VH-VL binders against 7-cyano-7-deazaguanine synthase (queC). Designs and how they scored, part 9

Target 1, 227 residues: 7-cyano-7-deazaguanine synthase (queC), of Persephonella marina (c0qst3)
Amino acid sequence: MKQSSSIIILVSGGMDSAALLWLAKKEFDKVYAVSFDYGQKHRVELDFAKKLTEEAGVEEHFIAEVPHLKGIKGSALTDRSVEIPSEEYPEGPPVTTVPMRNLNFLSIAASFADIYEIENIGIGVHSVDSPYPDCRAEFVSAAEAAINASSVMVAKKKNRITVYTPFLGMTKTDVLRIGLELGVPYEKTYSCYRGTIPPCGECATCRQRIEAFRSVGLEDPWFKKER
Below, E stands for the ipSAE of ESMFold2; O stands for the ipSAE of OpenDDE; V2 stands for 0.75 times the mean of E and O plus 0.25 times the DockQ between their complexes.

## First folded at step 1 (VH-VL)

Design o6 (framework fv_ofatumumab; at its last look DockQ between E and O 0.05; V2 from the best seeds 0.00; counts 0 for: pae E 19.1 > 2, placed apart)
Fold by ESMFold2, look of step 2:
Structure o6 (fold): chain C 227 residues (1-227), chain A 124 residues (1-124), chain B 107 residues (1-107)
Amino acid sequence: as target 1 above (227 residues)
Amino acid sequence: EVQLVESGGGLVQPGRSLRLSCAASGFTFDDYAMHWVRQAPGKGLEWVSTISWNSGYIGYADSVKGRFTISRDNAKKSLYLQMNSLRAEDTALYYCAKDSSYRGLYYYYGMDVWGQGTTVTVSS
Amino acid sequence: EIVLTQSPATLSLSPGERATLSCRASQSVSTYLAWYQQKPGQAPRLLIYDASNRATGIPARFSGSGSGTDFTLTISSLEPEDFAVYYCQQRSDWPLTFGQGTRLEIK
């Protein structure tokens, strides 16, 4: 309630960014959005991001292309020669890691924030469930420092830029409960890393989403059985 | 009202330990680096230690490395200095100071808020 | 370690006069130099950062200049409250270091 009046949200079309978008619409006067096309196998998420931002009624929804991430070998999300796993592995960062994805995204979002003098950058990370190093609190803190060191707006002492991360320390289930209370239209969200329609139901992200709904006594809207 | 209040100073014998505290109010403590600076009686200012906003960087003066430990508790808005193996030359007024650099240690800024200091006297 | 040498050690002047205080670094510190004022029995107060920018609430009679190794603090017309000790500080490299101070005394 004491937050600055404007925010730009990183919107992927997934559950966490949707919950963040609905929360930001409640907490901020002006909400902008940015989504990224980095050549991911699941580019269909951008279509869902557009539908979500239209329904939420954001001031502007930017689509930023990040072509240098396209074709990076070794990530299941961008390298077609690498299979997206059906099972999760407990060791190390998963094969779905796109190198420094959120660092790239935050730096680009920060350029929009700097130009439009937006005081807040929102990202829907939560460290408890995330297998990715660039979704952790330590990363967010370092990125915020770098953004403020680089910002023309901060150098002019007009405003500080805050990276708004309301879901840090939460599980996927915690974030889902918040989104349900806010009225997030989860049938309009997309989580599958394989990029299929309907979602595959098999990748780690699909299974985590299905389990989150089940843990709150609901079925995932994508996988509801019709009677 | 931006304030820094130091406490925990006193008279101690050489070789003993002391813990200084600094309570912060009136600003977002979590966003700024913090410093300890000391001033021996009749002498100038000497930087002692720095801790970044998230504790990701910590620095010490050579004269205190291995004996002093800086820490912070962002939930309590508090800065600490654990001083072990105290020596006579550690006798000083110890100031807590806020860096003006938002979430960083930028070269071109300074220490914009200071406490009143707490006195540490190390003597036989 | 970067050594800051302030001169003069003591400067005796009257109210209304111009004060010029010098700080010399043992190696270049670019513009990463701050000035502090300390009155008797008080904590230091930030005057100037980045060699030439006045901190919040600092009167226009205080100005800083210089870069590299040679820096100057100027007080254009001394007020009675300006008689104090002044320290420069470099922030270019660790450890952070202060000059030894210049005492500005009333003549």
Scores: ipSAE 0.000, ipTM 0.410, lowest interface PAE 19.1, mean pLDDT 84
Fold by OpenDDE, look of step 2:
Structure o6 (fold): chain C 227 residues (1-227), chain A 124 residues (1-124), chain B 107 residues (1-107)
Amino acid sequence: as target 1 above (227 residues)
Amino acid sequence: EVQLVESGGGLVQPGRSLRLSCAASGFTFDDYAMHWVRQAPGKGLEWVSTISWNSGYIGYADSVKGRFTISRDNAKKSLYLQMNSLRAEDTALYYCAKDSSYRGLYYYYGMDVWGQGTTVTVSS
Amino acid sequence: EIVLTQSPATLSLSPGERATLSCRASQSVSTYLAWYQQKPGQAPRLLIYDASNRATGIPARFSGSGSGTDFTLTISSLEPEDFAVYYCQQRSDWPLTFGQGTRLEIK
């Protein structure tokens, strides 16, 4: 049953956010989307986000620039001098970490939520043991609290903003299964950190994506072998 | 020219219903919250109701809560006030007013456009 | 609700004089206060928003000041058209509330 409420979804163009978008369209009456230009090497993902949101039929798609993150050095995603590794992530925060990225994103999304009177913010975080602190459950709770404490809407309406995390605790494969059931056009998604067309197939996100598809007996649309 | 024009006022008996309308022109109607404010004869201003630009927020004064319903049609650039179970104390000049805040980002700005009002008289 | 009390109830002055109108809130409204002018037989007109900002088209002789609970509307030199009723309004909290008004009359 569709909820009568509205939601704004963080959409990157990747496979997880695509699944989130399609799920939101199923579960909510009105869906808004926000994407971020933060100086990422894979900025091309924004093109995919635009196509996905258009196909999904969102009310409005916001593109927010986050210029202060462009200046972050040391991250493989934003620093041109740092290469994106082809290796799997160590147990610690990987070099692809952008400090406080999701906190910034949620804050920006919340700003839109406030002005548009949206009570839900959707983010596609899934791993309980994520090497990224800002993808964990405790982060989501803290962020939600901060958003509610900061919201003009909440102060005036005495309502609440909820951070919607339907994939929390799920594996990438689980999220993929949900997306497949919902009919997500995964051939129209992009997950590579290097921003190449076609995807490089070697970075952590490419490998994880490929493995997820294999786990469900499918080939990644980007890496299908010509039969 | 920015303009608000109220209509629908009249003389009614207690317990009856009346629907007020406000036609907006000269500005982007769907970008602003709208208000109803009333003024009893010889008295001050009293806030009645507010509706946000996208109808996401609706507020009522306690004196009218449960009896009055505010609504808007952005396509028609119109604001409405359905008044049910009218009482003598509802007798007033009813103003439609535009909020100055774009999409209600800051609810602390003033009502920058007012209609001339429509008179509602409730009497037995 | 936040109660706004205006003073004086009536102010009698002559053209050219300085007018000072007060609005006191029962609790802090920060700077979320507006001033309106209403002439006889006319709709209210926004003068000041956010305590000290003049609305578009409002003459420079009108000024607002204050924060928290105490606010002042000043008319530096009264013109004949300035004789009217003035209302303050807060938007800090729901319900929106107005002061009872100050009548500025010609002496």
Scores: ipSAE 0.016, ipTM 0.549, lowest interface PAE 8.1, mean pLDDT 91
Fold by ESMFold2-Fast, scan of step 1:
Structure o6 (fold): chain C 227 residues (1-227), chain A 124 residues (1-124), chain B 107 residues (1-107)
Amino acid sequence: as target 1 above (227 residues)
Amino acid sequence: EVQLVESGGGLVQPGRSLRLSCAASGFTFDDYAMHWVRQAPGKGLEWVSTISWNSGYIGYADSVKGRFTISRDNAKKSLYLQMNSLRAEDTALYYCAKDSSYRGLYYYYGMDVWGQGTTVTVSS
Amino acid sequence: EIVLTQSPATLSLSPGERATLSCRASQSVSTYLAWYQQKPGQAPRLLIYDASNRATGIPARFSGSGSGTDFTLTISSLEPEDFAVYYCQQRSDWPLTFGQGTRLEIK
């Protein structure tokens, strides 16, 4: 079974949004993508997002600039005076938190959905115990309600915009299993918060990625041991 | 408490129609896919139909395609199964079940809440 | 459609023993397999989802394993209330299918 509708996917260049993109190509008739430039240290992920969307064959790939998030103080992802941790996520919101990042991203994606009359917005949020408040079911539900209350398309056509979150409540390992079955080219995905090529292998996202691959009996393509 | 209550079953002659209903309470009905599963007397479980949380995805078992229609009314927190052109082979206890995945469209995890079932007997 | 074959059809054991129930798929279902328990006159109860994850409220003695085509449900030490019919179910492809069931009975 396939949706007879369109979707716009938030694509970061990382593993989870890549799995979402491949799933959306299987489920929806028309797939659009949007990626965000918010001054992040791992800006090289945008290059990977462009390659992934080209390979997936999306209708159009939008790059949206988010200048008000550039240089935001206190976040290790945008504040160059704050080091990116070389360890697992600590208790509570980590220092890599960008305030209301997903809310900003969803509002921008909703503008594209409204203009292009796209009925679904896909975001690859996951994790049973998310440290980020804007990655939880409560947030997704509230954002969807606000989007529909604000949409010109919904007001005119009475067609609802849906925030599509198929990985909510899944672990990174669960999402990886799905992506492997869909044929996601994980060697073309990038997750390192430090923005290095090759990836650093020691930040929280690199460690989670390595562990996810190990849990399914595979080596991360970036860190494969030579044999 | 999370609960599903089926109704609408009964004795019906071959070729006739029945409409089953399932009333949900204790959870946010709008966010979960719903299933119909049946069990013939003394037999195993047979999946009949699934509808996604937003009605965007609908599936049917080959044995009921073209005869049964699944639908939901999220405002009323209710699931329905319209059964047309009934056959003796449709005789079974019909269960309503909730999927455990939040807003699942493609990957359904498993049926974590079940009703007590409603009996459908198709006999001449 | 994907056919699930459960074995044995009937398993006779005593309380305290370990039970091992098998489910074989006609083609790979990856880890997209669930296990259910059904007692006479009752609706099925979800035990395991995604091959190895225990559902909420399910005792630790129940565990699932396997991937691809071969799956196992294990009950480490049988309690009297565990004697029931067990079904596997796949969600890898449409239509969704159940195995024919394994009846676990007291020896």
Scores: ipSAE 0.005, ipTM 0.466, lowest interface PAE 14.3, mean pLDDT 83
ESMFold2 (binder alone), look of step 2: mean pLDDT 93; pTM 0.952

Design o7 (framework fv_ofatumumab)
Fold by ESMFold2-Fast, scan of step 1:
Structure o7 (fold): chain C 227 residues (1-227), chain A 122 residues (1-122), chain B 107 residues (1-107)
Amino acid sequence: as target 1 above (227 residues)
Amino acid sequence: EVQLVESGGGLVQPGRSLRLSCAASGFTFDDYAMHWVRQAPGKGLEWVSTISWNSGYIGYADSVKGRFTISRDNAKKSLYLQMNSLRAEDTALYYCAKAPLYSSDYTYFDYWGQGTTVTVSS
Amino acid sequence: EIVLTQSPATLSLSPGERATLSCRASQSVSTYLAWYQQKPGQAPRLLIYDASNRATGIPARFSGSGSGTDFTLTISSLEPEDFAVYYCQQRSDWPLTFGQGTRLEIK
């Protein structure tokens, strides 16, 4: 059942990357993880990423700093002067968009893949209707092509690097069902864009998470009532 | 500076009631789960009760379930423990303790009060 | 309930020596284990959370290790103020439970 190959997973500490990490542990012989510090307001997610990767038992967990993204103005995720919206995703690119975020992340992960001769890069993007341009199938295909055109490992060994996106085309509810079956500890995942403790329950990611749990007949561990 | 100050302890007869209070300061009380932990004289620590940030999750040790009630008043930044039908075995120093997160499922105790003594004796 | 067993019950050492304290769980608690220090007449103080993370303000001589059922608290070189009772605590399952404590006393 397990592939005789290796993968590096982009782990944010959120529920989708947690499901991806658990799936990767089932499907691949060696699992590596990388998490990104880009000055995000929900930096507490990095603490959850560390705990999740340790519990999953990855080969190595890398923390990569992305300092140019820390100084970005105008994005609600990094610019403290811009309020995180309380609406679900509006039409067009939302104010929470960090320019080229996933491209930067995949590029950095590809550098690790090339150095460690890792054949797969996993990213937990889902839904082709995402308002973020760098979460869509077209972007993933272009990024994979660029990675393979640039890879020293690929040039020498003739093996291609695959960008592994098993949740593309799925809803957050679909991803949650997979994660529940895999035994993901969702009480140890954090998704709030505001970075508050408690999670705000009002930002796009909180609303989607709450609705996903409700759709499978469960209460989000962050908002559960008396046992 | 995080501070937790317990009060309401004292000497009480078996079968009677006491209400403990914990006044919190130096942090956003509304954002954290709170707990009561007790320690009998010369003995170890025993978790008693948990309450999440919004009172949505409440848990009790089996030894106190049905007799004790935990509650909080976020406007007053206060935690309470209503103790009914007290027994000699409830004699202990009662600590108010703070969780690092709002969820009671993520429970270790990053700050503790000084404790308030409850003695159940005739 | 998950039972935590600490050993030894009492450990007698001198300042400057290395202390190694054990905590064993009756079933796997993953890494969801914390360590506390309690001095006479004082509230417990968090030392280590989630097996190996040092709490804010805790000196570097304190370290935690382990996963699953076997955990260790190590004090690399004892200071006079380190002689106290140490408790482990799990958060893997309800009810929350503590070990019985290890008393670290001066030789």
Scores: ipSAE 0.000, ipTM 0.421, lowest interface PAE 15.9, mean pLDDT 81

Design o8 (framework fv_ofatumumab)
Fold by ESMFold2-Fast, scan of step 1:
Structure o8 (fold): chain C 227 residues (1-227), chain A 122 residues (1-122), chain B 107 residues (1-107)
Amino acid sequence: as target 1 above (227 residues)
Amino acid sequence: EVQLVESGGGLVQPGRSLRLSCAASGFTFDDYGMHWVRQAPGKGLEWVSTISYDSGSIGYADSVKGRFTISRDNAKKSLYLQMNSLRAEDTALYYCAKDWGSYPDYYYMDVWGQGTTVTVSS
Amino acid sequence: EIVLTQSPATLSLSPGERATLSCRASQSVGSYLAWYQQKPGQAPRLLIYDASKRATGIPARFSGSGSGTDFTLTISSLEPEDFAVYYCQQYSNYPLTFGQGTRLEIK
């Protein structure tokens, strides 16, 4: 049964945020989406985010630019001098780490939530993101507290904003199983950190995606579709 | 005011070369994939070539592979088609078209120019 | 390569009538199919994308349906400006391919 409330979903164009978007359409009365342009090498994910939100039928899809994250030195996602590694998730934060990325994203989403009086913010974090400090349960809890402490809507209506993280503690395979049951069009999702068409098949996100599909007895749609 | 304007067409003899240009205006040209599509007199549409927003992904129809080269200059907001070793079968109206997305093999063509005529005849 | 076959080749109707145009793919294209309208002396114009979604500025009388291999473009009540050639196009597989076109003409 759907909640009598609204949610804004952080949509990247990848498989996890796609599953979250479809779940939100089932669980909430009104679904909004926000996607971020932070100068990432895989800019094509924004095209896929637009495709997914059209398919889902959201109330409105916002594109927010995050200029201070563009060209951040030392991150393989934004610094073109740093090669994107083929290793999945080694010990410690990977070179694909963008400092405070999810904190910036949640704060921007919170601004939209405050303006549109939306009570929930959805983010598709899960267990395999543990190498990134801003993908952990501890971070989500602290961000939610900060959002509620500063919200005009919360101050006026006494209704708190919830950061909705239904996939926290799940594997990418668990999330894929949920998305398949919801009817997510995975052929319209894109995960490659290198931003290539076709996907490179070698970066951490490509390897995780390929393995997730194999674990449920399927082949990644990207390798069945001719280019 | 989103527009694509093709130029460079003309009458050319078999075996020679011709270069087509397409000038874009009214949108952020460097964010989108681009296509060349042709139409022979009285016939249907035939996709010729495509190029991604960054020139990193390029494709050609088998009929033109090895003879045609697509390129773009994002600073000049222009798309090009270098046509070498022209054949009578290349005679057509050549359209420049904008892809909806950055990588053209995943989307459709939402904006088209008026076309430029190429006639390959002796 | 995926071959798109449009039928009929020519459809003769009067203004006010319903037009139904077919596009059949030689193998599944999912929902990755677009429809274009081309009037004499003009460039093609996008009508429908993703099999059923109407492009910006396209009148409500135009609708698309279908998935996989069988697709239909419907014009609920023809207006004089609708008499044109219609093309389907798939973007599921490389190379990109168009149907041969259906000519909609005044009876």
Scores: ipSAE 0.000, ipTM 0.455, lowest interface PAE 14.3, mean pLDDT 81

Design o9 (framework fv_ofatumumab)
Fold by ESMFold2-Fast, scan of step 1:
Structure o9 (fold): chain C 227 residues (1-227), chain A 124 residues (1-124), chain B 107 residues (1-107)
Amino acid sequence: as target 1 above (227 residues)
Amino acid sequence: EVQLVESGGGLVQPGRSLRLSCAASGFTFDDYGMHWVRQAPGKGLEWVSTISYDSGSIGYADSVKGRFTISRDNAKKSLYLQMNSLRAEDTALYYCAKVEYSSGWYTGEYFQHWGQGTTVTVSS
Amino acid sequence: EIVLTQSPATLSLSPGERATLSCRASQSVGSYLAWYQQKPGQAPRLLIYDASKRATGIPARFSGSGSGTDFTLTISSLEPEDFAVYYCQQYSNYPLTFGQGTRLEIK
């Protein structure tokens, strides 16, 4: 059922945030989006985020720069001298880890929520056993508490801000099933950490995506075999 | 037409510093990533460094890491390479190269546009 | 780092002949492989990108093929201006790497 409140969604251009965006359009009256430029190896991810938000028909799409995360050394995602691993399942915190990434993203989104008097912030975190500390339930709960303790809107008793995490505890396959039912245009989503067109098919994100589609009996739109 | 013009090369003693510049014209400089590629006399091409359109993402070859610093000034449409602690093996022709974007959707680190290069000679 | 090995090191042919140049990667680079031509005293010139796509202004006699680890640049009928050094380059992984070059010489 569509809710009467507003939400701002963190949109990366990838398949999980796309599923979240489409779910939010069904569940909330007003949907805003924010995407982040943090010096990730390629700009193409932001192009996909822009197209997804245009197609979804959001109220406004914000692009926020995160300068202090740009040029992070040692992370394969932002340090050009470090190659993107081709491992299927990285153990421990992966070399693609950007320190405190989701904390920075949520705090920036909270600033927009406060200014626009938006009651919800949506983030597409999933799986209770995530290898990223800032994708877990404990983190989400602590971040929501900090946001509300520092919000000007909340201090004035206007509205409390809720961090909306509908996929928490779900597998990537569960999230994909929801997105397919919602009609997400997955051919317009982009997940490759290498930033290549076509996607490399070999990095952890590409492999997870291919496996998720295979789990539901489909081929990833990027890798469909021609007739 | 895209033009890239390198300058700042010369003869320098080992252990000294040199700063290379690349002046860009004919395209929207602040929309493109830039690279430095070098070529030692009579040898092949070696990638040296990259910088994203906004200076947010920077990378270096292991051979120059800690000694070279890439930077850009988008207002001046210029790319720079600060070269410290120079070694004889840094002797090369240094090229400025532009990454190619086919559209807003498509990108790749292949180089359609190169400058003419600037020569750096590190003599003992 | 990904090592690109070009073969042969030197290829001696006459105008009008077909040239076939090889580039082998130490690990898969998908289709993220470009080819360049370089003449003495000149900057490299992009010929092929994405393994098989011809760059703007490049004559139809140049073609590229391959994927994964094995790539080929073919010049269907050599012109006098085609005698130069040719380099392959991968952009699958950082650091970006080039092959050592193949020198195409007049027989």
Scores: ipSAE 0.000, ipTM 0.423, lowest interface PAE 17.2, mean pLDDT 80

Design u1 (framework fv_ucenprubart)
Fold by ESMFold2-Fast, scan of step 1:
Structure u1 (fold): chain C 227 residues (1-227), chain A 124 residues (1-124), chain B 108 residues (1-108)
Amino acid sequence: as target 1 above (227 residues)
Amino acid sequence: QVQLVQSGAEVKKPGASVKVSCKASGYTFTSSYYMAWVRQAPGQGLEWMGLINPSGGSTWYAQKFQGRVTMTRDTSTSTVYMELSSLRSEDTAVYYCARDYYGSGSYEPLFDYWGQGTLVTVSS
Amino acid sequence: EIVLTQSPDFQSVTPKEKVTITCQASQSIGSSLLWYQQKPDQSPKLLIKYASQSFSGVPSRFSGSGSGTDFTLTINSLEAEDAATYYCQQSYSLPPYTFGGGTKVEIK
């Protein structure tokens, strides 16, 4: 059932945000998108985010810069001296962690929501599969409370902003099944942390997406083998 | 300083195989960089053949060369190899290795340093 | 397969003149386009990455522009050392990464 409200989706160009974007197009009347430039090594995802939002037919696609995150050392996603690992996620926060990344992203998206009077902010977090603290239900709840406490639109209209997280508690396989049913063009999604085209196939995110496709009996479109 | 040093010129007969090497120095061979192979027939343009990740050994080949090309590496010598089998006269070309930097973010991939080239001549 | 079509194939240019080389992709590739310079008997050298970003050490007279399917390399005020063949390359699709046919620039 299509909602009579509007939503702004955080779109990275990856599989989870693509599934979220397609779900939002089905469920909401007006869909906006915002993507973030924070100096990440896989910034080529922004090109894929642009193609996905164009294909989905969003109302407007915003690109927001987060320049203070570009100088952060120690994270493999932003620090060029740190190699992106070719390992599965270890227990606890990985070397690819960018401090408070999703908090920064949600606060920026909330600014767009407040200005454009958008009632929902969508983020594709799935805490079961993530070691990141800012992907958990507790974080989402606290962020939503802070957004509503500081919103000009909420103060004027008395309507709350909802942080829409339909994939919380789901595995990446569950999210992929939803996206496949929705007709997501996964050949147009990009997840490689190294930022190469073709994707490397060996970083944690490449391994996760290959595994997710295998778990549903399919081959990842990026790595399809003819037999 | 970054250097990619390739093996010397080869003369082969049709049906033979050739194996060209590319030795890397001046950077960490298995970190932040892939290695591509690109060839150029005399007086003609550049043709991408494939790519190898020296860290894990994963390879991607152009469809035209599938079944004939094999790319490998030796991490102990920081060397990548490109072997092309079932050689034909149209395989006569200069073969280049080129480093593919994946650590610069939105600009990847890019071939920032190239080997000097290896001439492979295929003649009867 | 993404096909890149360069034009012109060849041009002879007077020193200090502006040179324009175009590269057209058979489908949209965003900004995933690179430009290389190759002098006779030398390896190619990267000039421009991501359609418009100059590589380190490249003279300011070289610039790139375009997105989607239409791209341009411009040499503002050609110098003698710029006599070379120029190639565009796409990095958008799954293998193969494809190159344009090249544009040979000679000094008149």
Scores: ipSAE 0.000, ipTM 0.414, lowest interface PAE 16.5, mean pLDDT 79

